# Ledger of designs, part 15: VH-VL binders against ADP-ribosylation factor GTPase-activating protein AGD1 (AGD1)

Target 1, 225 residues: ADP-ribosylation factor GTPase-activating protein AGD1 (AGD1), of Arabidopsis thaliana (Mouse-ear cress) (q9fit8r1to225)
Amino acid sequence: MHFAKLDDSPMFRQQMQSMEESAELLRLRCLRFYKGCRKYTEGLGEGYDADIGFVNALESFGGGHNDPVCVAFGGPVMTKFTIALREIGTYKEVLRSQVEHMLSDRLLQFVNGDVHEVKEARKRFDKATITYDQAREKYLSLRKSTRLDVAATIEEDLHSARTTFEQARFHLVSALSNAESKKRFEFLEAVSGTMDAHLRFFKQGYELLHQMEPFINQVLAYAHQ

## First folded at step 24 (VH-VL)

Design bb6 (from aa2 with heavy chain E103D)
Fold by ESMFold2, fold request of step 25:
Structure bb6 (fold): chain C 225 residues (1-225), chain A 118 residues (1-118), chain B 112 residues (1-112)
Amino acid sequence: as target 1 above (225 residues)
Amino acid sequence: EVQLQESGPGLVKPSETLSLTCTVSGGSISDYYIHWIRQPPGKGLEWMGTIYTSGTTNYNTAVQSRVTISVDTSKNQFSLKLSSVTAADTAVYYCARHETDSDAFDIWGQGTMVTVSS
Amino acid sequence: DIVMTQTPLSLSVTPGQPASISCRSSQSLLYRYGKTYLEWYLQKPGQSPQLLIYKVSNRFSGVPDRFSGSGSGTDFTLKISRVEAEDVGVYYCMQYIHLPYTFGQGTKLEIK
């Protein structure tokens, strides 16, 4: 648990302030990291498009023409190469999608969702604090000579203000605790997941090309004639 | 009951980083706020910073650019790092607990002396 | 920064006689619910500080009843009704309502 005590003490408010500052500093770092991630995933997407363009050009060059160069490139072995290269491009698109889902989307949720909720909860808490302070002041100034209907209204206003204040206070505690929990665990999981996604991408690419090795050797041996 | 024990090097050279630990025994550190306070020889007390149960901190503005306080809950330990030290940082360094029931600084460590000199 | 000013800076007291130490803050220490978070410590020779009084007037567990605290706003007092030899040391007041937390400069108590 993030808070040792929820009583409205100087330490409680100082802790809340420290958590708000920590969340804001992390928000700024998340924005910078998100920009890097977006640039990376956009590069992967452009790389996929280039992969498809390259394969299409190779297929067109190797079409079944009577030209000796075209016949050599249009054979069944060269078709296996173009299929394999297209699959590697597909693996790159999967990697792009995994990085976006595991990392980029989580960075944005923290920035636009979680920290925003903290700021809104703080505003509601500050407003409720002012109203409660005002209601307490009016209540503490009551005299025996105060009309009973006026005193009853002041007491009801105090009760309502206290209830709203406590609700806003605990809502702010919840928003801060949620943001702090994401700081501790969720980003570590996201970064580790993107590393695993890269491992799988390169492993799949290697295994596919390893299956092509006999055909690579066949073409190289033929070309050296 | 809960006890606090500071440890670290007794001598640190100027411009280096001072590194201290505060080990908590006899209880869990998840329920307490820990503070670092220092006392130059023959002088008064200076609060350096606080780490809350959330792991977040507040620092004295006099040292905030140089100080880092952290926690390792698996070791029941708190750490103080103070960078770019000078002779003015020579002091006894204490860690202290703020107890939430009494709302008071009720337990202080024994203190550890750190001297900054060439 | 809230400056905490203690007077006197030094006391010599005959055993069995009362002692009084004043602590004045540069700003009011009144918190939101009529509370004030001011503490008094004793640092005996060669030891770390030990808590005597918290929240102005509450005696910490195990502290003799000859110690009492009082005050409000900016003016606070620690009283020892009957000084004993074990009371020798330096006394500090401290506030933690406002950051940074600040201590008084200390009052040295000696037996004459």
Scores: ipSAE 0.639, ipTM 0.869, lowest interface PAE 1.4, mean pLDDT 88
Fold by ESMFold2, fold request of step 25:
Structure bb6 (fold): chain C 225 residues (1-225), chain A 118 residues (1-118), chain B 112 residues (1-112)
Amino acid sequence: as target 1 above (225 residues)
Amino acid sequence: EVQLQESGPGLVKPSETLSLTCTVSGGSISDYYIHWIRQPPGKGLEWMGTIYTSGTTNYNTAVQSRVTISVDTSKNQFSLKLSSVTAADTAVYYCARHETDSDAFDIWGQGTMVTVSS
Amino acid sequence: DIVMTQTPLSLSVTPGQPASISCRSSQSLLYRYGKTYLEWYLQKPGQSPQLLIYKVSNRFSGVPDRFSGSGSGTDFTLKISRVEAEDVGVYYCMQYIHLPYTFGQGTKLEIK
């Protein structure tokens, strides 16, 4: 666990502060990384669009049509090449989607969700602290001459303020613990997942192009005629 | 019975990095905070920083740009690194435990002398 | 930074006689709930600091009852009711309510 003791001591508050600073530093790094990820996935999307444009140009040139240019270049083999190039574009779009889901979305959740909750919990804690301090001051100023109804109200206000303060304190502890837990393992899982997505992308591409090798050889052999 | 033992090189050249280890014996390191404090020869004590059970730290602003405190839970060890050292960093270096029940710095290591000299 | 000022900087005491050391902070050390986190240490010759008193007035386990601490706000005192030869060393006060943690300059106690 992240806290050895939860009593409201100087060390407890100093530890909370250190965890808030750590979360903010990571938020800034995550935001920078998210921007890089978004630029990368936009590039993959543009690359996919370019792949489709290239395949369309190759098909218009004569691949897959019954015309003299198609026959001169091996005809049915060119159709296989255009199909393969289109499939590679599809693999790229799958990679783009996987990187967005496994990495980009998780970075954004940390930045906009988890760290934001820490900041809101801190605000509630600070407000509850002020209310509790004020209620304690009023209680400590009570005298034996104070009317019973006034004293009872001050005591009830103290109880309520203390309860709200303790709830806010433990909510802040919970928010900090959640953010700290994501720091060490969630980021590594996300990066590992995107590495696996790249592995599968290149494996699919290699296997597809390796299947094209006999057709490449057919075209080269035709050039000897 | 918890004991703290500092260890390190004894002599470090100027501009290099001082590296020290605090080894904890006789208990788990999950239950308390570790602090590094130094004492130049013939002078007083200076707190350098604290590492909490969360692994997060606070440092003295006087050394904050040069100091790193860390923990290796598998070895029951804490470390201090101080970069770009000068003769002013010559001191006895202590690690100390802050015990959470008493809220006190109840256990200090024996200290290790580090001299910064060419 | 909170400056901790000890007075006197040195003491020479006849064995069996009392000693008193003052520690003054540049800011109040009162924390929430009426608590103050001020400690006193003894550093015997050639040794590391040893805890004597924590939270102003609480004697640490194993510390002789001739040691006592008192004070509030900015003014704190360590008293030794009857000094013994084993009490020789340098005494430090320290606060850790505010970062950075700071120590007094030390008070050297010697036997006359």
Scores: ipSAE 0.664, ipTM 0.880, lowest interface PAE 1.3, mean pLDDT 88
Fold by ESMFold2, look of step 24:
Order: C-alpha cells, then structure tokens, then sequence
Structure bb6 (fold): chain C 225 residues (1-225), chain A 118 residues (1-118), chain B 112 residues (1-112)
C-alpha cells in the first residue's frame, strides 16, 4: 500500500526520499517526546523517594508504639495514615514503570531501531547504486571486438552488481514501510495506554484514601471537642 | 472511468487560507500519486506538490512554507491548503493523476478558478 | 530548477500542413537505464491540459498518429504531420525527473 510499484523511476526514488524525510522529522519529534517522558518518569521516581522520606519522617516523629508523643498524638490512626501514604508512593512507582514501558521504550525503539535501520539501508542502497552504475557503464562501453574473457567478466560483474542493488533496494523499501506503519497506530496505542495507566493510578489512590476517610473525620471531630 | 474533480471557494481574501479538494470517482486511489498544479490567468503551469501513496509529500520550494497536501482515503479525497494567500495566488488549480504503471500524468481534473481579492 | 524553453511561442498553420514545436531543457533529462521522463500536453481553449506524449515518444491512448515526439538529452520535438482544426490550443512540454517539476512556457497553435 505504501508503494504502488517498485520500478526504479524518478517518482519511486522521490517517494523513498519523501518517506525518509518524514521518518527523520518524526525521529526528531520522538526524541524530544522521549526526553520529556524520561524527565517525567525521573520526576515520578524522585517523587516516590520524597514520599518515602516524608512517611519515614512522620513515623519518626511518632516514635515507637509506646512512645508518649506517639500515643498522645493519635498513634494507631497515625500508623494507618503512614501505611496508606507508603502504598500511594508504591502506586506512583508502578505508574513510573508503566509509562517507561508503554511509551518511553517504544519511542526509543523507533528512534534507535526503526529509523536507524532506514539510515543503514539507505547507506547500503547508495553504495550498491554506485557499484551498479559503474558496472552498467563498463557494459555499455563493450564493443564486438572486446576480448571474450574481458567481456564475460564485465557481464558477470554487471549481474552481481544488479543483484546486490535489487537486494539493497528491497531492504530500503522494507525499512521505510516498517517505519511508516509504526508511526500511525503504535504511537496512538502507546499514548492511550499511558493515559489508562494514569487513570488506574488515580483510581487506586482515591480508593485507598477513601478507606481512610472515616479515620480522618473521626480525628478531626475529636480534635474539636 | 476515473475522474478527478476539484472543488473549493472561488474567492478568497488576502492573508487567509485557500482550501481545495480533489475528489476521485470511478476508481481506487491506491495505484497513483496526486499532484497539484496551478495556472495563473493567461500564464503557464506551475507544479505545487505531490502526495504519494504512502501519504508523504514533496512540495515545490517556491510554496513549501505555505502549502499542505493531504489525503482522506475513506473519502477518496485529496486536499490542498495554501496559507497567507496574496493576489499572486490567483489561478486555476488542477489536480492531476500520475499513474504508476505507465509513469505518466494521464488524467487532469477540470480545474477550479480561485481569485484572491479583498 | 530546470528551465524548459519552448519555441516558437506562437504559430499559425494552414489546415493539413505540418507543425513542429521545440522544447529545450536547461539540463540533460537522461535518467538511469536510458530513460527520459518528458511529456507533451495540449490545453484546448477553456479546457484543462490533456496528455499527448509521455516518455518523449509514446503516444497516449486515443491520441491520433499524426502526433509524434522525439528528442534526447536537452532537445525535444513535438510534430503534428497534418494539423486539423481540433488541434488548436496551447502545447506544453514538462519534465518530471527533477524536483520541482517544470513546464515549458507554452506554444499557442492557431489555424489560419
């Protein structure tokens, strides 16, 4: 579907060039997006570390179970709060991992894998094109008076160069078609999956804190007596 | 059997965006490229750009900063958008098929006149 | 850009007589494998261009055999062996080897 015909015409090469330029433009956008995703996931990781530090400080403020400050400060309910806050931190680490897997890794694979393969296939195609052009020039310069062993060698070189050229051309077409196919559907899936991961994260956090709501209300009501 | 028909506004104000469509009837769009070519009144033809079966494009550098060509395969429809138009963009606009088997520009639409005026 | 230069820009021909239109490119149009991608069109009064000749010398389907194309390198010719009244209009050559694709400036053919 990406290529209507594979004959080596000006239009064919111009289509290949247009697809290479499109892939490079998308690579740059993916690289910027990847860097943003990486910074986001690093922020989630730092946030998780901060959550644990906050909970540790809160637990230390309360001391042990029999610590007078802990008991006077509502110790058993405080323990429920610190456990819940740790679990919310864990949900954040799960979100970080999901964003990395669902989006960051796919962006990096496109940049370092799929587009890199296009560039390597282009290099091979260019080299094969030069070799084939040179072999064709030698063949077209043959005369009937050319010595038979020289003519046979030139003809064999032409056939070999043509075969290598056709293989390189097919590989470049295949790499371009692969890159084109991935950009429309895989990234839509990846972004949507990332949004779903955020939905689950907030849902889990809400449900956990919802369970804490009676204890929150109880302590506030008691504190105002 | 295959026919191309351009459509769009006949009059566009300066600095606005010209928007045209090319509707394909009587055939599939999978076997050829669509080109946009314009002809100012009383003047020659200017190729504006090509959209390939991959959906990627090449544009004439003279207009590349202002032109966008796209396809909607579900509607068998190609579009041309030209931003920031001036009186110099007044022309008949054609879409033309480049058929990949013959490698020829074998079918042209009837053209649509677009005038850019205040 | 490849400049396509047509001569003459206008000609007036008695019906039944031959006509010849020249198209010269600013660069060689020879492509790989000995191919040249040059076309000729006729734009009849009030109509869109229609294809006459593709790849220098191939008549498009339905084009009368009085039209012929020839040439190589930078010099190309469209010939009409016997001009008829229906041949009136503007003739264009076009190259589509190098971006941007470019057209000749046109040759107006009239009947005298």
Amino acid sequence: as target 1 above (225 residues)
Amino acid sequence: EVQLQESGPGLVKPSETLSLTCTVSGGSISDYYIHWIRQPPGKGLEWMGTIYTSGTTNYNTAVQSRVTISVDTSKNQFSLKLSSVTAADTAVYYCARHETDSDAFDIWGQGTMVTVSS
Amino acid sequence: DIVMTQTPLSLSVTPGQPASISCRSSQSLLYRYGKTYLEWYLQKPGQSPQLLIYKVSNRFSGVPDRFSGSGSGTDFTLKISRVEAEDVGVYYCMQYIHLPYTFGQGTKLEIK
Scores: ipSAE 0.610, ipTM 0.859, lowest interface PAE 1.6, mean pLDDT 88
Fold by ESMFold2 at other seeds, look of step 24:
Structure bb6 (fold): chain C 225 residues (1-225), chain A 118 residues (1-118), chain B 112 residues (1-112)
Amino acid sequence: as target 1 above (225 residues)
Amino acid sequence: EVQLQESGPGLVKPSETLSLTCTVSGGSISDYYIHWIRQPPGKGLEWMGTIYTSGTTNYNTAVQSRVTISVDTSKNQFSLKLSSVTAADTAVYYCARHETDSDAFDIWGQGTMVTVSS
Amino acid sequence: DIVMTQTPLSLSVTPGQPASISCRSSQSLLYRYGKTYLEWYLQKPGQSPQLLIYKVSNRFSGVPDRFSGSGSGTDFTLKISRVEAEDVGVYYCMQYIHLPYTFGQGTKLEIK
């Protein structure tokens, strides 16, 4: 458990403050990481577009039926190569999507969602604290001479303010606990998942090209005679 | 029955990092707020920092640029590191527990003397 | 920083006689709900500090009833109604309402 004691004491509030400061520092690091991740995934998307353009150019260079170059480069083996190159491009788009889902979206959720919720819960807690303090002051100022309807209203307001204060306190504790839970295990899992996605990308590319090796050798042998 | 015991080298060279541990026995480390306090020879007590059950910290501003307090939950241990030490850091170093029920600093370790000298 | 000022810094007391130690803070230590988190410790020669009093006036478990704490706001007092030989040492007050937590400079109690 992140909190040993929930009673409203100086140490309870000091712990909350320490957790809020830690969350803000991590937010700044996550934002920088997110920007790097976004630039990387944009690069993968551009790389995919370039892969398709390269394959289209290769097909176009070999694709006509009217001249000797088209006959030499338009054969079934070269078609296998262009199909394989398109599949490798598709693996790159899968990698881009995996990095976005596993890492980029998670970083942004922390920055815009989880830390935002902490800040909103803090605002509500501070406001509820002031209201509760004011209601307590009015209650402690009651005299036996106070009109019964005025005293009843002050007691009702105290009950309401206390309830709101306790709810706001619990909500702030919950928001801070959620942010702390994401701090180590979820980000480590996200980065590890991204590395696994890269591993699978290169394995798939290697296996595809390895299956092309007989056709590669066939074309190289032709080119050397 | 909770007990705290500080440990570490008794001699540290100037400009190096002082490193101490506080070992907790008789309970789960997740149940305690731990504080580090030091006492130079013949002088009073100085609070250095607190680590909360969340693993987050507050430090005395006098040492905050040099101090790091951490926890190793697998060993039931807290750690104090103080970088760039000088003779002024020669002191007995204590860890202390803040107890939830009494809301008080009820258990102190025996302390460990650290001398900063060539 | 809240400065905690103890007076006297040293006192010698005949066994069986009372002793009184003052602790003054540079700011009010009144916290919400009428609470004050002010503690008193005894550090016997060669030992670590031991808790005597917490939250101004609450005697910690096992502490003799000859020790009592009182005060509010900025002024706090530790009283020993009948000093005994085992009471020798340095007494500290401490606040932890405001960071950084601060101690008084200490009061050395000796037996005449």
Scores: ipSAE 0.621, ipTM 0.862, lowest interface PAE 1.6, mean pLDDT 88

Design bb6 (from aa2 with heavy chain E103D)
Fold by ESMFold2 at other seeds, fold request of step 25:
Parts: sequence; structure tokens; C-alpha cells
Structure bb6 (fold): chain C 225 residues (1-225), chain A 118 residues (1-118), chain B 112 residues (1-112)
Amino acid sequence: as target 1 above (225 residues)
Amino acid sequence: EVQLQESGPGLVKPSETLSLTCTVSGGSISDYYIHWIRQPPGKGLEWMGTIYTSGTTNYNTAVQSRVTISVDTSKNQFSLKLSSVTAADTAVYYCARHETDSDAFDIWGQGTMVTVSS
Amino acid sequence: DIVMTQTPLSLSVTPGQPASISCRSSQSLLYRYGKTYLEWYLQKPGQSPQLLIYKVSNRFSGVPDRFSGSGSGTDFTLKISRVEAEDVGVYYCMQYIHLPYTFGQGTKLEIK
């Protein structure tokens, strides 16, 4: 918990307000970051589609020509190259999916879920405050001459309003605490995870192309005879 | 016994940033809020801002655009930064705790004098 | 901003005699549940402020019982039943119900 004490004091309410402002500022930053992430993952998706199109074109070139160079090397070289290029393309789609899951989805959940819950909890707290204030006013206006059944109803309404008010207060505290806890560690972990996803992507790509190096060298050596 | 001690450079040039620290000894910072209050020589007290146990802040609107209050929980230490200072910022700077159980400003640091001059 | 006005700004008191300092706010300091968050401080010469009274009338630990606070709404009073030489300094009231928190301009207490 980020609250040392939950008594309804001026500083308690001022702390809540400061945390609401902090959450809203973070929401705006998360929205901007989310838009950047979405543009990036859309670019990766389009890049994957282009990779597949390139591979298909290369397959068509190597499979349909009666050129002696294409016939001599088209089968085994084109097959190795198209398989490798297709796998590299799938690594890009994996990267796109990882960035979306690890970062983009988390940013959107914070904006639409966590901060939304803070705003709803504030609305419920404000409404419960008004109801409690009204119930307190009625109770404080009771006189000894008030009918017993009317006084009992007013006392029960006060009890109910106080209970609802305290529940709304706790819910708002909980929503603010959750949003504040996510401010630092969860987003940093998400960004670090996307960096790791990029590391894996480039490492896998390098290892695959390195495996192709003997075929590349053999073709180059033959072409230089 | 909980004690607060302000520290900082004493002299800051105009337009630069004033940086102060408030070191808490003899207790945990989780039990109270820290406030920064200043007093120009021979004048009254001005509240500058509060940092809460959540790490969030409220500032006096008179200085809000220039002030930043922060906490380093590993060092049990609070910081005040005031940017773009002028001679009007010459003052003794205090940190004070608001103890949440008693709900009172019960402990003040000794204060540190900061002069803004060339 | 809530303006806190202290009167008098200076007073001289014969040792053993009572003293009274007034603090008036520009608007009511009544908070929910009938509470008011107003404090009184003494700043002795060359020292930082020290807490005397919190929440209008509660004497802080170690403060002599000759100090008392009272008031409500916009009008608050600090009383010293018998002034002693150690009471010399500047007295401030402060509210912390509304941001920004504000102090009175101070009342200098001197011994005659």
C-alpha cells in the first residue's frame, strides 16, 4: 500500500488527488507510446507480408525457366535460399507478435483498464460522499420529539450510507495503489522484454544465414572460375 | 529518535538550479510525509511542496513550474530542486515531517541557508 | 489561497503575565467531521520552528501546559498563561486544510 494511514483527513484526500493526477499523466504517456508501438508492429506485419512475396517471386523465378544457369543451380540453391528467407520472415512475425503481447497490449490495458478503474472509483466515491453527507445532515437534525420509527429509519440510512462511503473510499485507494505500482516496474520490464525479443530475432536471423554461408561461397567460387 | 537534516551548497548563482537534500535518521520514511518550507531572511514561512508516501507530490502554485521534490528510499533521503533561481529565492530552507498517526508537523530540520548571488 | 492574519505583530510582556495571540483566516478552516487542522509554532531566535499546538487545541509532547490553543471557523487564539523568558521568539499559525498551506505573518514576543 502507498498510504501510511487511511483516515479521511485533508492530506489523505490531497494524496489521492496527487495520485490521480500522476495516473492521468502516465495514461497520456502510455497512449503516445502505444501509438508508436502499433505503428511499429504494423510495419513489421507489412514487412513480413513483403518477405513472403519476395520469397514467392524467387521461387517462381527459379522454378519456371529453361535458362542453363537457372537449371544448373535453380533446384538446390533456390530451394535452400527460399527456405531460409521464408524462415527469416517467420522470425519477423514472431517479433511482431512478441512486441504486441509484451508491450502494446500492456500499454492499452493500463489506459483502458487500470486508469479507467481509477476514474470509475472516483465517481463512485464522489456519489457515496454526497449520499453520506445527506444522511449525516438528516441525522444531525434529529430532535428528541422525532417519532421513533422515523429516527430508526434515519439511523439505518446513515449506517448504510457510511458503509457504502467507506467501501467506495477503499476501492478508490486500491485502484490508485494499483495504478501507482505499475508506474515504474511493470512498464520497464515490458520494455526490457521487447529488447530481448529483438536480440533473439537478430540472433536467429544471423545463425540461419551463417548456415547458408557454404552455399553462398560455393556459388561465388563457381561464378569466379 | 527521528531527525531531519537539510544539506546543500549554500550559494547558488542566478538562473541555476538549487539542489537540497533532507536526510532522515532514526526512523522509516514510510510513516510520514515530507514538506519543504522556506523562510527568506527576516521574513515569514512559505510552504513549497509535499511528497507523500506514494512518491507523488503537490506543490505551491507560486513555485510549481520550477520545483521538483523527490525521494530516494534506499538512502532514506528527500531532495528539493528549484530551477531558474533569482535573489528572491534566497532563504533558509527547511524540511519538515507530517506524522500520519498524530496528523501533525512535529519535526523540523535545522534548516539550511541558501543565498542566490553572483 | 487562504490568508492567515496574526495580531498583534509584536508584543512585549512582563514575565509572569499572560499573553494572547490571534490568528484569523480569510475563510473557514472547518473540515469534515468538525475538525480543523491548524497549528501553532514557536521559532526561537536562530532556531527552526517548533510545534506547540496541533489541531487547534492539542498541546504537543513536551510543551509546557501554560500554552493553550482555542478557536474555530476563522478565529483562533494561542494563549500563554504566564510568560517566561524562554518563550521569546516569533509565533506562527499555519493551516493545512487547503493547498497551498499558508502561515501567518508571525508575532514577535519580547520580554519587557
Scores: ipSAE 0.656, ipTM 0.875, lowest interface PAE 1.3, mean pLDDT 88
Fold by ESMFold2 at other seeds, fold request of step 25:
Structure bb6 (fold): chain C 225 residues (1-225), chain A 118 residues (1-118), chain B 112 residues (1-112)
Amino acid sequence: as target 1 above (225 residues)
Amino acid sequence: EVQLQESGPGLVKPSETLSLTCTVSGGSISDYYIHWIRQPPGKGLEWMGTIYTSGTTNYNTAVQSRVTISVDTSKNQFSLKLSSVTAADTAVYYCARHETDSDAFDIWGQGTMVTVSS
Amino acid sequence: DIVMTQTPLSLSVTPGQPASISCRSSQSLLYRYGKTYLEWYLQKPGQSPQLLIYKVSNRFSGVPDRFSGSGSGTDFTLKISRVEAEDVGVYYCMQYIHLPYTFGQGTKLEIK
C-alpha cells in the first residue's frame, strides 16, 4: 500500500525515515489542535454549568406551585420554558462529549499512541539490526576447522537473530503504515463528525424552541391585554 | 515502456516559484520512486529530492527550505516547486525513476530548461 | 555530504583504444549484506544521462559489453575496453546509499 518493495535497501530505509519524520511533524500539529479542542470543550462545560444556573434562577423567579404570579397567568407555560431551557443545556453537554470523543480523543491517540508505537518499533528495529549484524559477522568468520558444536551454535544464533530482525522490520513497517493511514482517513472523518455534531446541536435546539412558539405567542398576546 | 516527460514554463522571474511537472506514461506510478535532479548549464548534476510511494519525501539539504515535491495520482504526474528562485537555479531539470527490483535509476526524462531572469 | 571525486576530468582517446575513469568517495559505500549502490551514467551531447552500470558492476540492459565497472569501498572504476565514436560524452558516477545522493564532477570523453 505504502511501500513498493519491502527488501532492506538504502531506499527502503530512507522511505521509513521520511515517514517517521512526517509522522513527527503531524504529531506536533495534532498536539496544537488537541489543545484548541480541549479549550473548546472546557468552554462548553462551563457554558452548560451557566445554563443550569440560569434555569435555576428562572425557576426561583417563577415561585413554584404556591406563587400567585405562577398561578395567575403563566405558571404551566413558565414550567414548559424552564424544562425546554434545561433540555437545551443537555444538548450542549452532549455536544461537548461528542467533540471530546470524535476529535479530542482521536488526536490524543495519534499523539500518545500511534506515533509512540512508531518510535518504540524503531528502537526495537535498531537493536535487532545490531544483533543481526553481529551474528552475521560471527557466521562469516567461521573456518572449516571450527568445532562442530560451536559452528552449530553460531548458525542457530544467526537464524534467531534474522527471525527477530525480520519481525522488528515488518513491525516497524506496520506501525508506519498505520500512522500514515490514520492521518489521511481518520482525521477527515473526525472533523466531519464534529461538524455534524454541531449541526445536530443547533437543529435540536431550534426544533425544541420552535415547538415552544405557540406558548411564546400565547404569553405575549396575554401580556398585551 | 515507461516514459517520463518534464514540462513547465521555461522562464521564471527571480524571487518567484519555479513549478514543474513530470508526467508518467506507459506504466503505473505506484511501483517506483521519483527523483528530481538538476544540471546548471555546463555544470554537473545535483539531486534535489525524492518522493516515495507513501507520498513522503526526502530533500537535498542545499534546497530543503525551498523545495516541495508532490504527486497527483489522478493525473499520473509528479510536481516540483522551488520557491524564491535566483539566477543560480537556472538549470535543466530532470525527473528520474528509481526502479525497485533493480534498485537503479534506470529511466530519466528528457529534461526541461528553466531560466531564471528578470 | 559524501564527495564523489572523478579522475580524470577530461580524456581524449584514440578509437579502438581502452579508457578508464576513476571515482573515489569520501566515505565507504559498502552497505549491509555486501552490497554497494554506485552507478555510472553517460550523458551524450545534448541528451539526458543514461544508465550504464548499477551496483558497481552490473551492466544495464542494452549497454555494450565493452563497458565494465569494478571497485569496492571508496574506489571505483569504469572501463571501456574499446572506445567507439558513440561513447563521446560526459560520464558521471553517483552514490545513493546516503542522503543527499551525490554525483561525481563528470569526465568528458573525446575522440582523438
Scores: ipSAE 0.631, ipTM 0.862, lowest interface PAE 1.5, mean pLDDT 88

